# Designs tried in a protein design chat: VHH binders against Arabinogalactan endo-beta-1,4-galactanase (ganB). Part 1

All scores and structures are predictions.

Target 1, 359 residues: Arabinogalactan endo-beta-1,4-galactanase (ganB), of Cellvibrio japonicus (p48841)
Amino acid sequence: NTGVADNTPFYVGADLSYVNEMESCGATYRDQGKKVDPFQLFADKGADLVRVRLWHNATWTKYSDLKDVSKTLKRAKNAGMKTLLDFHYSDTWTDPEKQFIPKAWAHITDTKELAKALYDYTTDTLASLDQQQLLPNLVQVGNETNIEILQAEDTLVHGIPNWQRNATLLNSGVNAVRDYSKKTGKPIQVVLHIAQPENALWWFKQAKENGVIDYDVIGLSYYPQWSEYSLPQLPDAIAELQNTYHKPVMIVETAYPWTLHNFDQAGNVLGEKAVQPEFPASPRGQLTYLLTLTQLVKSAGGMGVIYWEPAWVSTRCRTLWGKGSHWENASFFDATRKNNALPAFLFFKADYQASAQAE
Unless a header shows other numbers, all headers, positions and changes below count from the first letter of the chain; antibody chains aren't numbered by Kabat.
F, E and O stand for the ipSAE by ESMFold2-Fast, ESMFold2 and OpenDDE, each averaged over both directions (binder to target, target to binder). V2 = 0.75 x the mean of E and O + 0.25 x the DockQ between their complexes.
Where letters were taken out, [cut] stands.
The coordinates of atoms that the task and the answers printed are left out; those that the model quotes come from them. Centres of patches stay.

## First folded at step 2 (VHH)

Design c01 (framework vhh_5c3l_4)
Fold by ESMFold2-Fast, scan of step 2:
Structure c01 (fold): chain B 359 residues (1-359), chain A 123 residues (1-123)
Amino acid sequence: as target 1 above (359 residues)
Amino acid sequence: QVQLQESGGGLVQPGGSLRLSCAASGFTFSSYAMSWVRQAPGKGLEVVSDISGSGGSTTYADSVKGRFTISRDNAKNTLYLQMNSLKPEDTAVYYCAKDRYSSGWYRGPFDYRGPGTQVTVSS
């Protein structure tokens, strides 16, 4: 329960939310020149956990709704991998700046009524997945919830949240997962997700002071470009979080470019500023970054590392912001070689050593 | 309630120095990046300098680099801007600004700004 010495499995996984869409848009994936199913490829290469995002009602796309998420979970399970379901609690992308309330709930001004809507939605989603034998092993209650969730549409999330409201809403999602798990006897771990480790130290203190304490895992986004912490500083930050809150830390998002070239008309998010001096933007540099990060996380006693969207490749389809992918230069597939697998796949099966302090 | 209050502005001769202070309350000061931003008459807002929550990282606008130094005292919830070798073009209202996040992840827009303090560099 609260043992800082408890043995937990160490996950090495991938967020595969884009695969169904990429395939519908004509993408194919290859390994050593041979066409492959990407879920089976990730599993064969040693991935053991698949993360997938869920949007409430994203009318602008056919993907990341419950039907698409169910297909992703089924494909992951059929390949032998465990699953992590990421509730965005929004009709679109959530990040620390954007936590927009679903249009279906925007009329609800009373916090308790809104908490009930979130609770019911979370419960109904889990029940629907369970009926298909697709109940996830872990659930994120929100995505990068650095500020306040369920904000008015087109309003940027600001500074210090109304923690009375925020705690009530977050706890309603946590309680839905807990209640579903108890009712069915099926275990589910709850993850709370914050972008960058330095922000998590402040956020989890606020959460604890406001009664948000019933979770299992501290989930972090770690991107070197956007963090105050370099890789050598990361183990101490992870250890401080784990020692302070008595919860394991898992990196639920990270990525690194294998090239700075853009292969389509959609601008890439990870450009020159993402490149660290020790790791060039090359296939080997991408792999070396991941090997180094994962070793440091495991040595600090962390729970795992998940790579964000390694299969988001260039296609003729459009996002809201352009034609193609904003991430193909950070995928695990070589756009110059018909999406043939890159060396980064070696990150899943590398021989990572336990903490030096464990001896 | 978040409160930011600047002090230390005034009239100074070219080549002179001033030290601005900003007293912060209503939030965990050490957990947020802080900035000094200025607005000269008839001009837009310019970010002069920022400092991470820990104080371990600082940046400066090219216009003030080598002349201004940002610092913070987390025990006193106070932000400082030491301004040396002041020029007439440094004339502006100077605002203490709280970032929405730690400076290592996000920089601006600011979620809170003080009322400002006037700095006039004139003969």
Scores: ipSAE 0.000, ipTM 0.180, lowest interface PAE 12.6, mean pLDDT 87

Design c02 (framework vhh_5c3l_4)
Fold by ESMFold2-Fast, scan of step 2:
Structure c02 (fold): chain B 359 residues (1-359), chain A 123 residues (1-123)
Amino acid sequence: as target 1 above (359 residues)
Amino acid sequence: QVQLQESGGGLVQPGGSLRLSCAASGFTFSSYWMSWVRQAPGKGLEVVSDISSSGSTITYADSVKGRFTISRDNAKNTLYLQMNSLKPEDTAVYYCARGYYDSSGYKTPFDYRGPGTQVTVSS
């Protein structure tokens, strides 16, 4: 509905943060029975954007550190896809319940000093990637920052963030990206990411009132199980955000199960409660969900849809919570057919139509 | 303009009962999920109970399930917590909060809390 939305490419992509680990743990991927490189498979099927998470110092794993992220970005770029770097600004998972400060910064109590640490870390990360010719096309300043970022470990955070602190920290990350982009002459779009559209409607209002205005994209997680909004309600929420803030909306996380079977000993996150009446937990249902969501997002003037961890398959390796994958029933690969590609891959190249607003 | 004010706290012996009230003003109370949250000495915040805008959906922490009852009166803009069979472990400052907290984290967190009311369970 704005010139920014009109000129922005529509992305259909995947978060491929687990691929390197899955392959190290013995996973193989197939298309039509033949072994394939998963990055090349996603590109060949029409994926054009790869998202990858970055943890500050996750000593509990060898993955999602700068070395692993660099490998993911290189593989994505070599396959011809653009990249989105997702700064968690944590040593572990961040979500609306958890925004834990890295242990390296936990001693910093002064907001300005903490903002400088975040700025320096963001700048150093981009510089390191750029030296490898892996500078990302988009950067998330935080992951699902529904609550105040950089909180003490195990602190329960409820209510409105201390926006004096929160805005200073978020703007510091944004400024690091802006300054690096200007220094290099290379454009980088800044994404701010909130879980669920209903939460974004109030969060971006608070952000604007507190001076967090210098970003390019509103990033949303959308999972039907955890949203008050059904698919038919999404276009109105997207339009409201875009008309209010004059920024395009992108779904940076979504997923849907192709089965309710658990193929390993690690409990699956998307169970019976994830299943919507309109879309059965089947290969066809997963595809239909993605086709429907992506069409609605494009029709509303959004800028893309990224599927979360479609390559997180069952392996002999362990997570912190069990042996295998918590997501194989929501991957794009059939565990019963040696990880052969599922119909969901068709969502990348489907001919999505713009809305009547494009008249 | 948004105000939440708790009352009904105090000193009670183990096995006793207390009823907390929260008077809400400055917003359309009937449109919001409401919660009771507590902070015990030396511990973080714990969500005790949540109630939907209509009152049809209610949840409880395992620590209080079967002993505490949350309710609301939308005509009076008031939230209640009936606390029965109180234990020393229930000693905490209790806060009335606007909003809903889920372990999934995907719901809007509490955007306003009252100043809190002290509940002390001691022999």
Scores: ipSAE 0.000, ipTM 0.140, lowest interface PAE 17.1, mean pLDDT 86

Design c03 (framework vhh_5c3l_4)
Fold by ESMFold2-Fast, scan of step 2:
Structure c03 (fold): chain B 359 residues (1-359), chain A 123 residues (1-123)
Amino acid sequence: as target 1 above (359 residues)
Amino acid sequence: QVQLQESGGGLVQPGGSLRLSCAASGFTFSDYYMSWVRQAPGKGLEVVSDISSSGSTITYADSVKGRFTISRDNAKNTLYLQMNSLKPEDTAVYYCAKEGRYFDWLSSPMDVRGPGTQVTVSS
């Protein structure tokens, strides 16, 4: 049960995958100068969906494993928010350039055996979470799966997708979620996630033609810097996807900088190229971007907007990629004011107007 | 096109020394933090050492502190790792890595080119 409402809810949410790590590294979060629990803060400001990434066996970190993910899901649920579990199906970051097979599965050369490993892993993960009363409301089968999933370890080479293999693997994850939901009577919506809307129409066409049809939501990453589509073009792109595939669209990742200043030794991802003329890199500009995006998504009939890592703040801890955060200038917290909450939090509780329907 | 090419690995006895080099091209080397990262068979990635763009800030993993020395030559676009008092547990593929500012796309965390250089510490 996803609630008592007649209509599918419109979600405004956040990916909070880094919070446990940031707190372990000494980070504190504040609202109007007062120290707060970040999950409770997001809930109090109107966030209703928390996304969290899961890596298969990232031995290089103790975060984003099942234990850490379970803690994130529990904290989100205790604050009254619904949850979206993002299976990366990798030991590290996945994106349109990288879909590396977990080391535990790298020896499996037979597609059906690999599909069974993915199915079993997905089922076991859901069962483990369910035993803790932490079963997610939505599940992503893969993260930004623009290219073929479970590719050879430690390679940046990608070729023409083998869609027979790719479809078998994606369907094994979808089937695991469907079978678990049916077995337990507990509803779970399946999300398939593609980076940038211009890639989605082509990708979902290939998916459909190869038998990947049993999903509930089209998940998109939308970052203006990396999209061919400007913000005003998004409603038409969302409408075309929804009319073509008869599935709602949800923005599962977006972000915008509130400053171009770097507050630590780790380089920031969103620099000058991320800045759109209509939205300066300022606290007000970040908020205006989010208000505008969210209104356009809702008006197009979309399902929601999730901000990516608004709590990834500067700490003294190190990642494999630098000391600090690569994202503090795109967080919802002011590094110059002891991580005090920024105006961007207003995007969760804004009164977004629904699209008009014509007869 | 960012390119990082590691060299200098090999087989060495416990207590021995090796010097690794990384030739960098395709970016302004002097603007970036650089790291040495290693991966032992069947294990995850470990950051061994890093060095700031100017060379003024250096850190080491506790496992190698006092034994390894990182350095850079910005005029030659080259990163070095001097490895002394090598132990069997130092056996790994060693990779040269650029800081997280490489992200042209979201979440490309490490920029490594070609195979790393294999270091094997065994008698």
Scores: ipSAE 0.006, ipTM 0.224, lowest interface PAE 10.3, mean pLDDT 86

Design c04 (framework vhh_5c3l_4)
Fold by ESMFold2-Fast, scan of step 2:
Structure c04 (fold): chain B 359 residues (1-359), chain A 123 residues (1-123)
Amino acid sequence: as target 1 above (359 residues)
Amino acid sequence: QVQLQESGGGLVQPGGSLRLSCAASGFTFSSYAMSWVRQAPGKGLEVVSDISGSGGSTTYADSVKGRFTISRDNAKNTLYLQMNSLKPEDTAVYYCARHPYGSGRYYNPFDYRGPGTQVTVSS
């Protein structure tokens, strides 16, 4: 029920979904050599929004379920930060190639029945969180929904949405958030999330033509390696989206490597191909990338920037694909310095101008 | 060099049938999902059917469900569309299209299309 106001704050935040797992696996975090609570560290450094992913029933891990998500939301709120809940609507990772239907819903072949399952699950999740005073400020209805959501595993490379089905499912999630907000009087902004800005004009046009219009924020993943748009192209893309759909744009995922070294046995996702010519894979390069991106987003009238998994550090624990982290070289912590905080933390409190002077 | 070439279009009477073919070359055909898309006179592009790389999964637009069947022969690098019970509303240029592979590249949902084949349903 909440519109975006002209005076909406500019968010600078982090997705902290991995912190509970990292700590359970023996990780410690430091600032200037002293052990710190990472949620308090992010808040003290100026982070104002924490994003957290939710999986429906990921039996392969004890994390990113409702219990773990509730703990993350509690820790974020105790540190004074606002929260964004990211519904993956899957038992595992969702991205533009993977939008797997939860096992619990895989038997549902009727779109309206599946939409009801999604509606009920979204409503029940919000009610459970609200009982704990953990109701999020923003909710993503799906994660990187570039393709049709709730797909069977054998359709992995399908890529083309059945928009009649897709719109019914997406609107069901949106309606659950809207209905819950109206029933309780508690405002929640709805985010729809698309990977890479070049995909957003096309996707939101198709969404609008198919009746998906009741959302508050256009959420984008921006990773230079996977985007066809360079940083100088972002202001115009953001402005065009905001002018066309009359919704603010927020970067809900970005990341940049501070090193190309792999500190464990788990292969890192951001390698040499992630490195842009103007930003070396160094602590300074990671910081200057974030400062540059955030300035461009703010000057274009965007709503904020969230860094993805800055606390996903190397541990003794295993992922499905190896021992350690696939992201420690893109974290905000120095693996060679007992996870001491990197300069990238300066990105949260930098003095970003509403309009940048051309250089 | 990726190439897609449609064939099998033509003039057919209402209630008739046509089988469209698409010859693919320049890529590992079985690794890509494929679509048939059409553009009717004065209308936008419509996706009529999709098929996974293995052929194990198919989808259809509501306008063609029960009448059209998509299939593929990966040994021959060929995509097919069997069109039954054709209606005047099916008149369009039909394109064979390849889906992109890899995350973050959904900007062009068809990274390659053929030149198209005309289907005209008229009495």
Scores: ipSAE 0.007, ipTM 0.186, lowest interface PAE 9.3, mean pLDDT 87

Design c05 (framework vhh_5c3l_4; at its last look DockQ between E and O 0.12; V2 from the best seeds 0.00; counts 0 for: pae E 10.8 > 2, placed apart)
Fold by OpenDDE, look of step 3:
Structure c05 (fold): chain B 359 residues (1-359), chain A 122 residues (1-122)
Amino acid sequence: as target 1 above (359 residues)
Amino acid sequence: QVQLQESGGGLVQPGGSLRLSCAASGFTFSNYAMSWVRQAPGKGLEVVSDISSSGGSTTYADSVKGRFTISRDNAKNTLYLQMNSLKPEDTAVYYCAKGTYYKWGTDAFDIRGPGTQVTVSS
């Protein structure tokens, strides 16, 4: 791994986008039996980066809008942590199976006009945050953009983007961040995010071939259940990406269940199929997974690991999918002990070693 | 349970044609976009073509544009790939895929069939 590795920080962080919503619904978090502020807890435990999602204009929820995101960013910064802003560029969840265009932009058919809308939105968002002294350290342009972004729902296609359109749109987001950073003199690193390493390999190749090259970090979601790469194989993919594109790789989403028990009416996303032979679905198994993963990423010269929504605990509130959490069994809080902190928190301060750069 | 089964692969000479089929079951086929992906020996997975749920939209890798055609019959729960003007570089295991992605609240992720071998050789 050539010259990129020496001065790149290694982040160990958490996506805490759900915290405000959970608290509004009466959720409490505990450490050693005492109620705590979750942002302070993560910081105290060694987290140094908070990831936060932003929807364009989600009318189905009161959260993850600019106001809520500002609160989250403020809480993270007040606790002394760096921040990563995740633009979904959608009114709902984006993932590898859906990238729905915001309703406000749905009437725009011209790619250049749409690119301008994306650019302006990104710029205005950053400007608003900057006015509040909440400018993020990293900006993720799109979320799990395996497929073409800003698609109409009825004509959604998977796998192969129209790169003439897609490159223009992605680059408009990237350019917005770059231009704002340049204009203000405030550094911002650009992250592009693909789900699973196997997909990143072909996607970034095509992206490069189509002129998407001005980003700083390759962001990956990595869930062993949903990857062709086993955990021991992950470094190979990271190395290939880094060696090919000369960009650091960061795991921006991962998780592991500490139990297979369901504590509410919402089904758990991570069930039996998520359990790897080497890591039982237990508090210790969850920790061991994280320690192993993070060490492997560090050894491969990666830029960090972010756990996805470790504070999405069970509440009486509803999401798009039902009442309760679909993720409480993969949180860092023990639902059997009034959301007392689990051993998983130990992965933030663990001693990870960089691999001796093969001269 | 979601199941996909590819068929139609084989050995062909350069310039030849093959038609692949994929039988789908265990899900509402018409609600999902589908893809063909391939993997050559020693290479990573490559997306070849995809088609929207209704069939109204299609995409192709540059390497296969003008040669391959993806289609679907939602009434038969079947995905097709017509491959014309085949080249040696098209040699790979071809997979029918219900996306290479996970879905929240579902067990369906990166679901593909066992694959069918396509060999293009003189």
Scores: ipSAE 0.026, ipTM 0.414, lowest interface PAE 3.3, mean pLDDT 92
Fold by ESMFold2, look of step 3:
Structure c05 (fold): chain B 359 residues (1-359), chain A 122 residues (1-122)
Amino acid sequence: as target 1 above (359 residues)
Amino acid sequence: QVQLQESGGGLVQPGGSLRLSCAASGFTFSNYAMSWVRQAPGKGLEVVSDISSSGGSTTYADSVKGRFTISRDNAKNTLYLQMNSLKPEDTAVYYCAKGTYYKWGTDAFDIRGPGTQVTVSS
């Protein structure tokens, strides 16, 4: 034995939540000019984890419901990739500013009743997927839960004014996953997900103080444009979280533009302000951002990196964002070449070195 | 794409009133919480007031509570700030800000306009 091998799982993955919708809108995906199935392409390029969002009952779309999620999970499993199911616990996107209660639960004011609804929904969802042999390997209990979850749509929530309520609800989801795993003997890792490292440093402290401790993975969104932590500083936040809570950190969302050009009506979310000095907005710059980020995460002892929506390409369809894709310039597909694969795919198979074994 | 245009600032004496407006375009105004933020000379941004997407819930900084009232008219895509009993310390550039649906950075608010100057001086 020449040293300690890195025995922790290290994921290089993709959130492919939009693929089914984009394909139904006529999107095709190519590699070296040949049309390919995107799930098989990601797997062939070395991706090993597919993340997919689930909304409770979004009436404004027919995607990201259990049927669509089941299809995504099936495609990922058939291609040989592990899966992460991302519960939003909402009828729409949840993010650091919006955690809207599903309409079906809006009448529930008692916290214990609401916790029961959340528990039952989580359990029923896992059972339904399990019956299809699609039980995910990881589950997020919430998405970017920076503020108190399950809030009425027309209320303002500044931070987490009622941590006892928030902890009861989060623990209900965690317990649903733990109880299902124990009952069935099928392991599932639990992820709690906070946007941006600086917010996670405070959130997980409060979570621990309020009894939210029974999870496996600290999930972070990391977008350097919107973080107090530059890419070189990111390992400091990862180390602090891992040393304090003894849980591995995984970057569950990141992205980087391969161009600043817009090819459709939709404005790019990642514009010039997203560009870091050392990584130009080019195909090579997108790749080098990902190589650098992933090496830093692995060296810090982190659990992996998931790219957000690398397959959200421009189509004629409308989403909640409008027509086209606000993310086309951050995808792994070149709009000027019929969605041919970009060099960014190389990040999945790059040879990342583990952290030093000790000081 | 997102456009926010503040107006209604000016010079007033202490104890006076002003009503600020913010015309919004380029997004579905009624889907977003909105805020007024201000920047006094030589200081950082201070969130003055927030309002939910429907207008049903509001919050205020302690320094303005009881004197300022935030409101919105979703049919006109317009945000308002009624400022009464103005004090010299209210002197600042006032910006309206759109709450973010997908912003995850240190800027929880999307400030796009030039702001409107409020100067309270005798």
Scores: ipSAE 0.005, ipTM 0.298, lowest interface PAE 10.8, mean pLDDT 87
Fold by ESMFold2-Fast, scan of step 2:
Structure c05 (fold): chain B 359 residues (1-359), chain A 122 residues (1-122)
Amino acid sequence: as target 1 above (359 residues)
Amino acid sequence: QVQLQESGGGLVQPGGSLRLSCAASGFTFSNYAMSWVRQAPGKGLEVVSDISSSGGSTTYADSVKGRFTISRDNAKNTLYLQMNSLKPEDTAVYYCAKGTYYKWGTDAFDIRGPGTQVTVSS
C-alpha cells in the first residue's frame, strides 16, 4: 500500500545524544537501585534504535562532535542496538526557526559550492564512521528542516523556503549517502525530518514538486503542545503522508513529562502546557502517553517511535542557558530517587498491535 | 523580531568596575530567563551568569562568583551585569542571550546584538 514491506521492523528507540556528557558531569543511572550503564539498560529494556545528533563544529562544547558521536554509536552498537545519525548541518541547535550555516561554510555564497561542501562533509563523516565499524543504519539529512537550510547566522526564516536552493542542498546530502552506500555495498536508509505532522503535509508536497524525492523515511517530531493535531488525529496524518509519498513515517522525536517539578536552575521546556487532559504529568501518565502514541503509530502503518533525550538528567554542568537539564522532568529517570529508572521504560517492550492497513 | 542590544563595556584597570546593560525588544521579556555570555580572544563562549524570568533565582560561573551580579528590570525590558573587582582574565566581548522554551530548551545563544567589549588592562 504505502511501500512498507511485510517484514519491515517497527523501531522503538531513544535519542541518547546527552549520555556521554551527563556521565562526564557526574551523572549515574540506576535500575532497581543498582547502578547501570544506560546504553545497556535501554537495550535490556527493549530499545532497538539509538538516535544521535551531530554538529559540524560546535566550539562552545566538546559534545555532539564526530568524536563524541562515534563514542555514542559504539556504545549503542556494543549493546546490540541499530543507529540513526542526525546531521544538523549546523554548529548548534537546529529547529523550524533556526537552520544556521556552519561558520566554516558561511563564506560560501554559491549554492553549488555550498552543496559540494555539504556533500563532502557527509561523505567524509560516513567514511570516518565506517572505518571504525560504526556506519549508521539510518541517516537524517538535516534536523527539523521546515525552513531553508544553511541560513545566515542572523536570519530566522518566517516564510516559504527558496526551494531551488533548498532542494539543491538537501539533494546533495541525500546523494552523498546514496553514493557512499552504492560504493561500499552497505545499505543506509535516508530520513528527512520535519517538525509536526501538519507541517510535513505541505512540506513534502513542496519537496516533491522541487525534485526532493530520493529518501526512504519521513521523520516527524511530534509534541502535542506544539502540534495543531491532538494524539487521536495523528494516525490520519501518518496515513495521508504514507499513501501520498509511498514512504513510511517514523516519529523520530517525542517526549512527555513525568513531573512538573524543576530539580535544578535550568528551566524545563515541558511545563504545564505540555500536559494533555488524558495523561497526567506523573510516571504512569508519561508511560500511558507513550503506549498510546506508539500503538497509534503502529496501527497507522508507521515505522517506529523514538523518545527524545530520556537520559538528559540534572547534573552540576551547565547548558548555554542554565545550570542543569532543561529536560530532567521528561527523562526516564527519577531525580528524587538517584536517577532510578521510571515506568516509561515499559514502552520499549509493550505488545503493540498492527492494524489491517499495515502490509 | 527578537532584538538584543548590549552596552556599558570599555577599558578599565584591574580591580575596577563596569555595569553592562542589555536592551531587549520583540518578545515578552518577563517570560524568559536571560544569560550573560562572554568570548575572550582565542577562546570559546563561556556562560558567566543566568537569571530566571522573575529575577528570583540567579546562577554564576565559578570564575565570577562574588564579583559579578546579574539583575533585570522587567518594566524596562533591560538586563544588567554589575562587574566588580575586574581581572585581566575578564577581558572579552560580552553578549546577552535569551533563554528559549521552544521544545528542545536549547536554542543555544540567541545572540542578536554585537556584544560589548570589556578590556581589563593596566
Scores: ipSAE 0.016, ipTM 0.239, lowest interface PAE 7.1, mean pLDDT 87
ESMFold2 (binder alone), look of step 3: mean pLDDT 83; pTM 0.842

Design c06 (framework vhh_5c3l_4)
Fold by ESMFold2-Fast, scan of step 2:
Structure c06 (fold): chain B 359 residues (1-359), chain A 123 residues (1-123)
Amino acid sequence: as target 1 above (359 residues)
Amino acid sequence: QVQLQESGGGLVQPGGSLRLSCAASGFTFSSYGMSWVRQAPGKGLEVVSDISGSGGSTTYADSVKGRFTISRDNAKNTLYLQMNSLKPEDTAVYYCATSPRYDFWSGYQFDYRGPGTQVTVSS
């Protein structure tokens, strides 16, 4: 992406990391019975930001590598959407329980040398994308970095992070983005991503105390099942973070089931425990959840909402964990109707009010 | 009330065989896909094999494909794992579990999981 000065008051987007794989595995997508390009469908429905994950060297899959990510970014840009590149800094999934060092870097025991490897990798990735006119608008330095990053699998530390190490590594990634942006004159916003707002409140305090201060956006995963904060409590948490750190908050992951049915052999992540009393697991309930969440985020002064993997549908291909999708019941497509688009797509163009006045 | 109980683990020599069993009770066994999951010391959870509720479909990790066979007897509420040509790298605690799901908070999540049975392949 060649940067142009643009006013971006609020994003409503989707993480479309699985689309290339789903299509390779035979998936087709439909709207009102007609086959469609899913990137164009999301854009036509009002999505304005596409998030995509990048793994360092995931030898167990041919997806989420630089080649696949480049294709996703190109498809998003060609459909007119802005892009957010999510560096996992791992060969596989990262989350609050797993922050595994890439095998290529596992031999590096010195923190400064490891920071240099992360810096070089981040810089080289951005340069490669920029050469293709695919430089992202936003970059996540890590994914759900609730625990210390780049940990060996057999020594994974879930307790108090070694913040001297953790800050050096995180700042190395941030510095790579900043240095690349300054060198080229092309703006890139830096996102730091923590799962659940309650964890962000203590994590960003620790980060600030340890010199991790140079970022632009606080990125949150918000899933009601796993948060101590209910949906009505979310605006106060967003306001507290924004007031404390003077950085906008963006929900970079959320999802809600449209059914509790499992259409394949892969167990679904969002089951009965994901269902909130106010929102049944139905097409209307999924939509109402998203409309409510997005309105609350915008009213609190947040920067946007990104739905996680709305196109991860059932196919005959397998994940590491089973055959099919772990997410088809939380996609934006109806598995019983040839992946025809669900009402949840209405969340992208809804008329959200910037300031909700309480009576 | 819900119980999953593994049995059949133990010490074996490389190249040997073991058959693991899992007795299920307290839920409608045939309505659940089932899995064998293992964890080696200091390593994360690995899904070894999955089987559909009917038993008509099975999936295997590349590390065990051609050596391990998953099966189930819905009349006896029992899940099995036949392990052949065992290797030292198969040494792990093996868990009987309902079909895995990925939980961003806790990694692999299982509605029900047994206490595990130790398999040690000497080298």
Scores: ipSAE 0.000, ipTM 0.203, lowest interface PAE 14.3, mean pLDDT 88

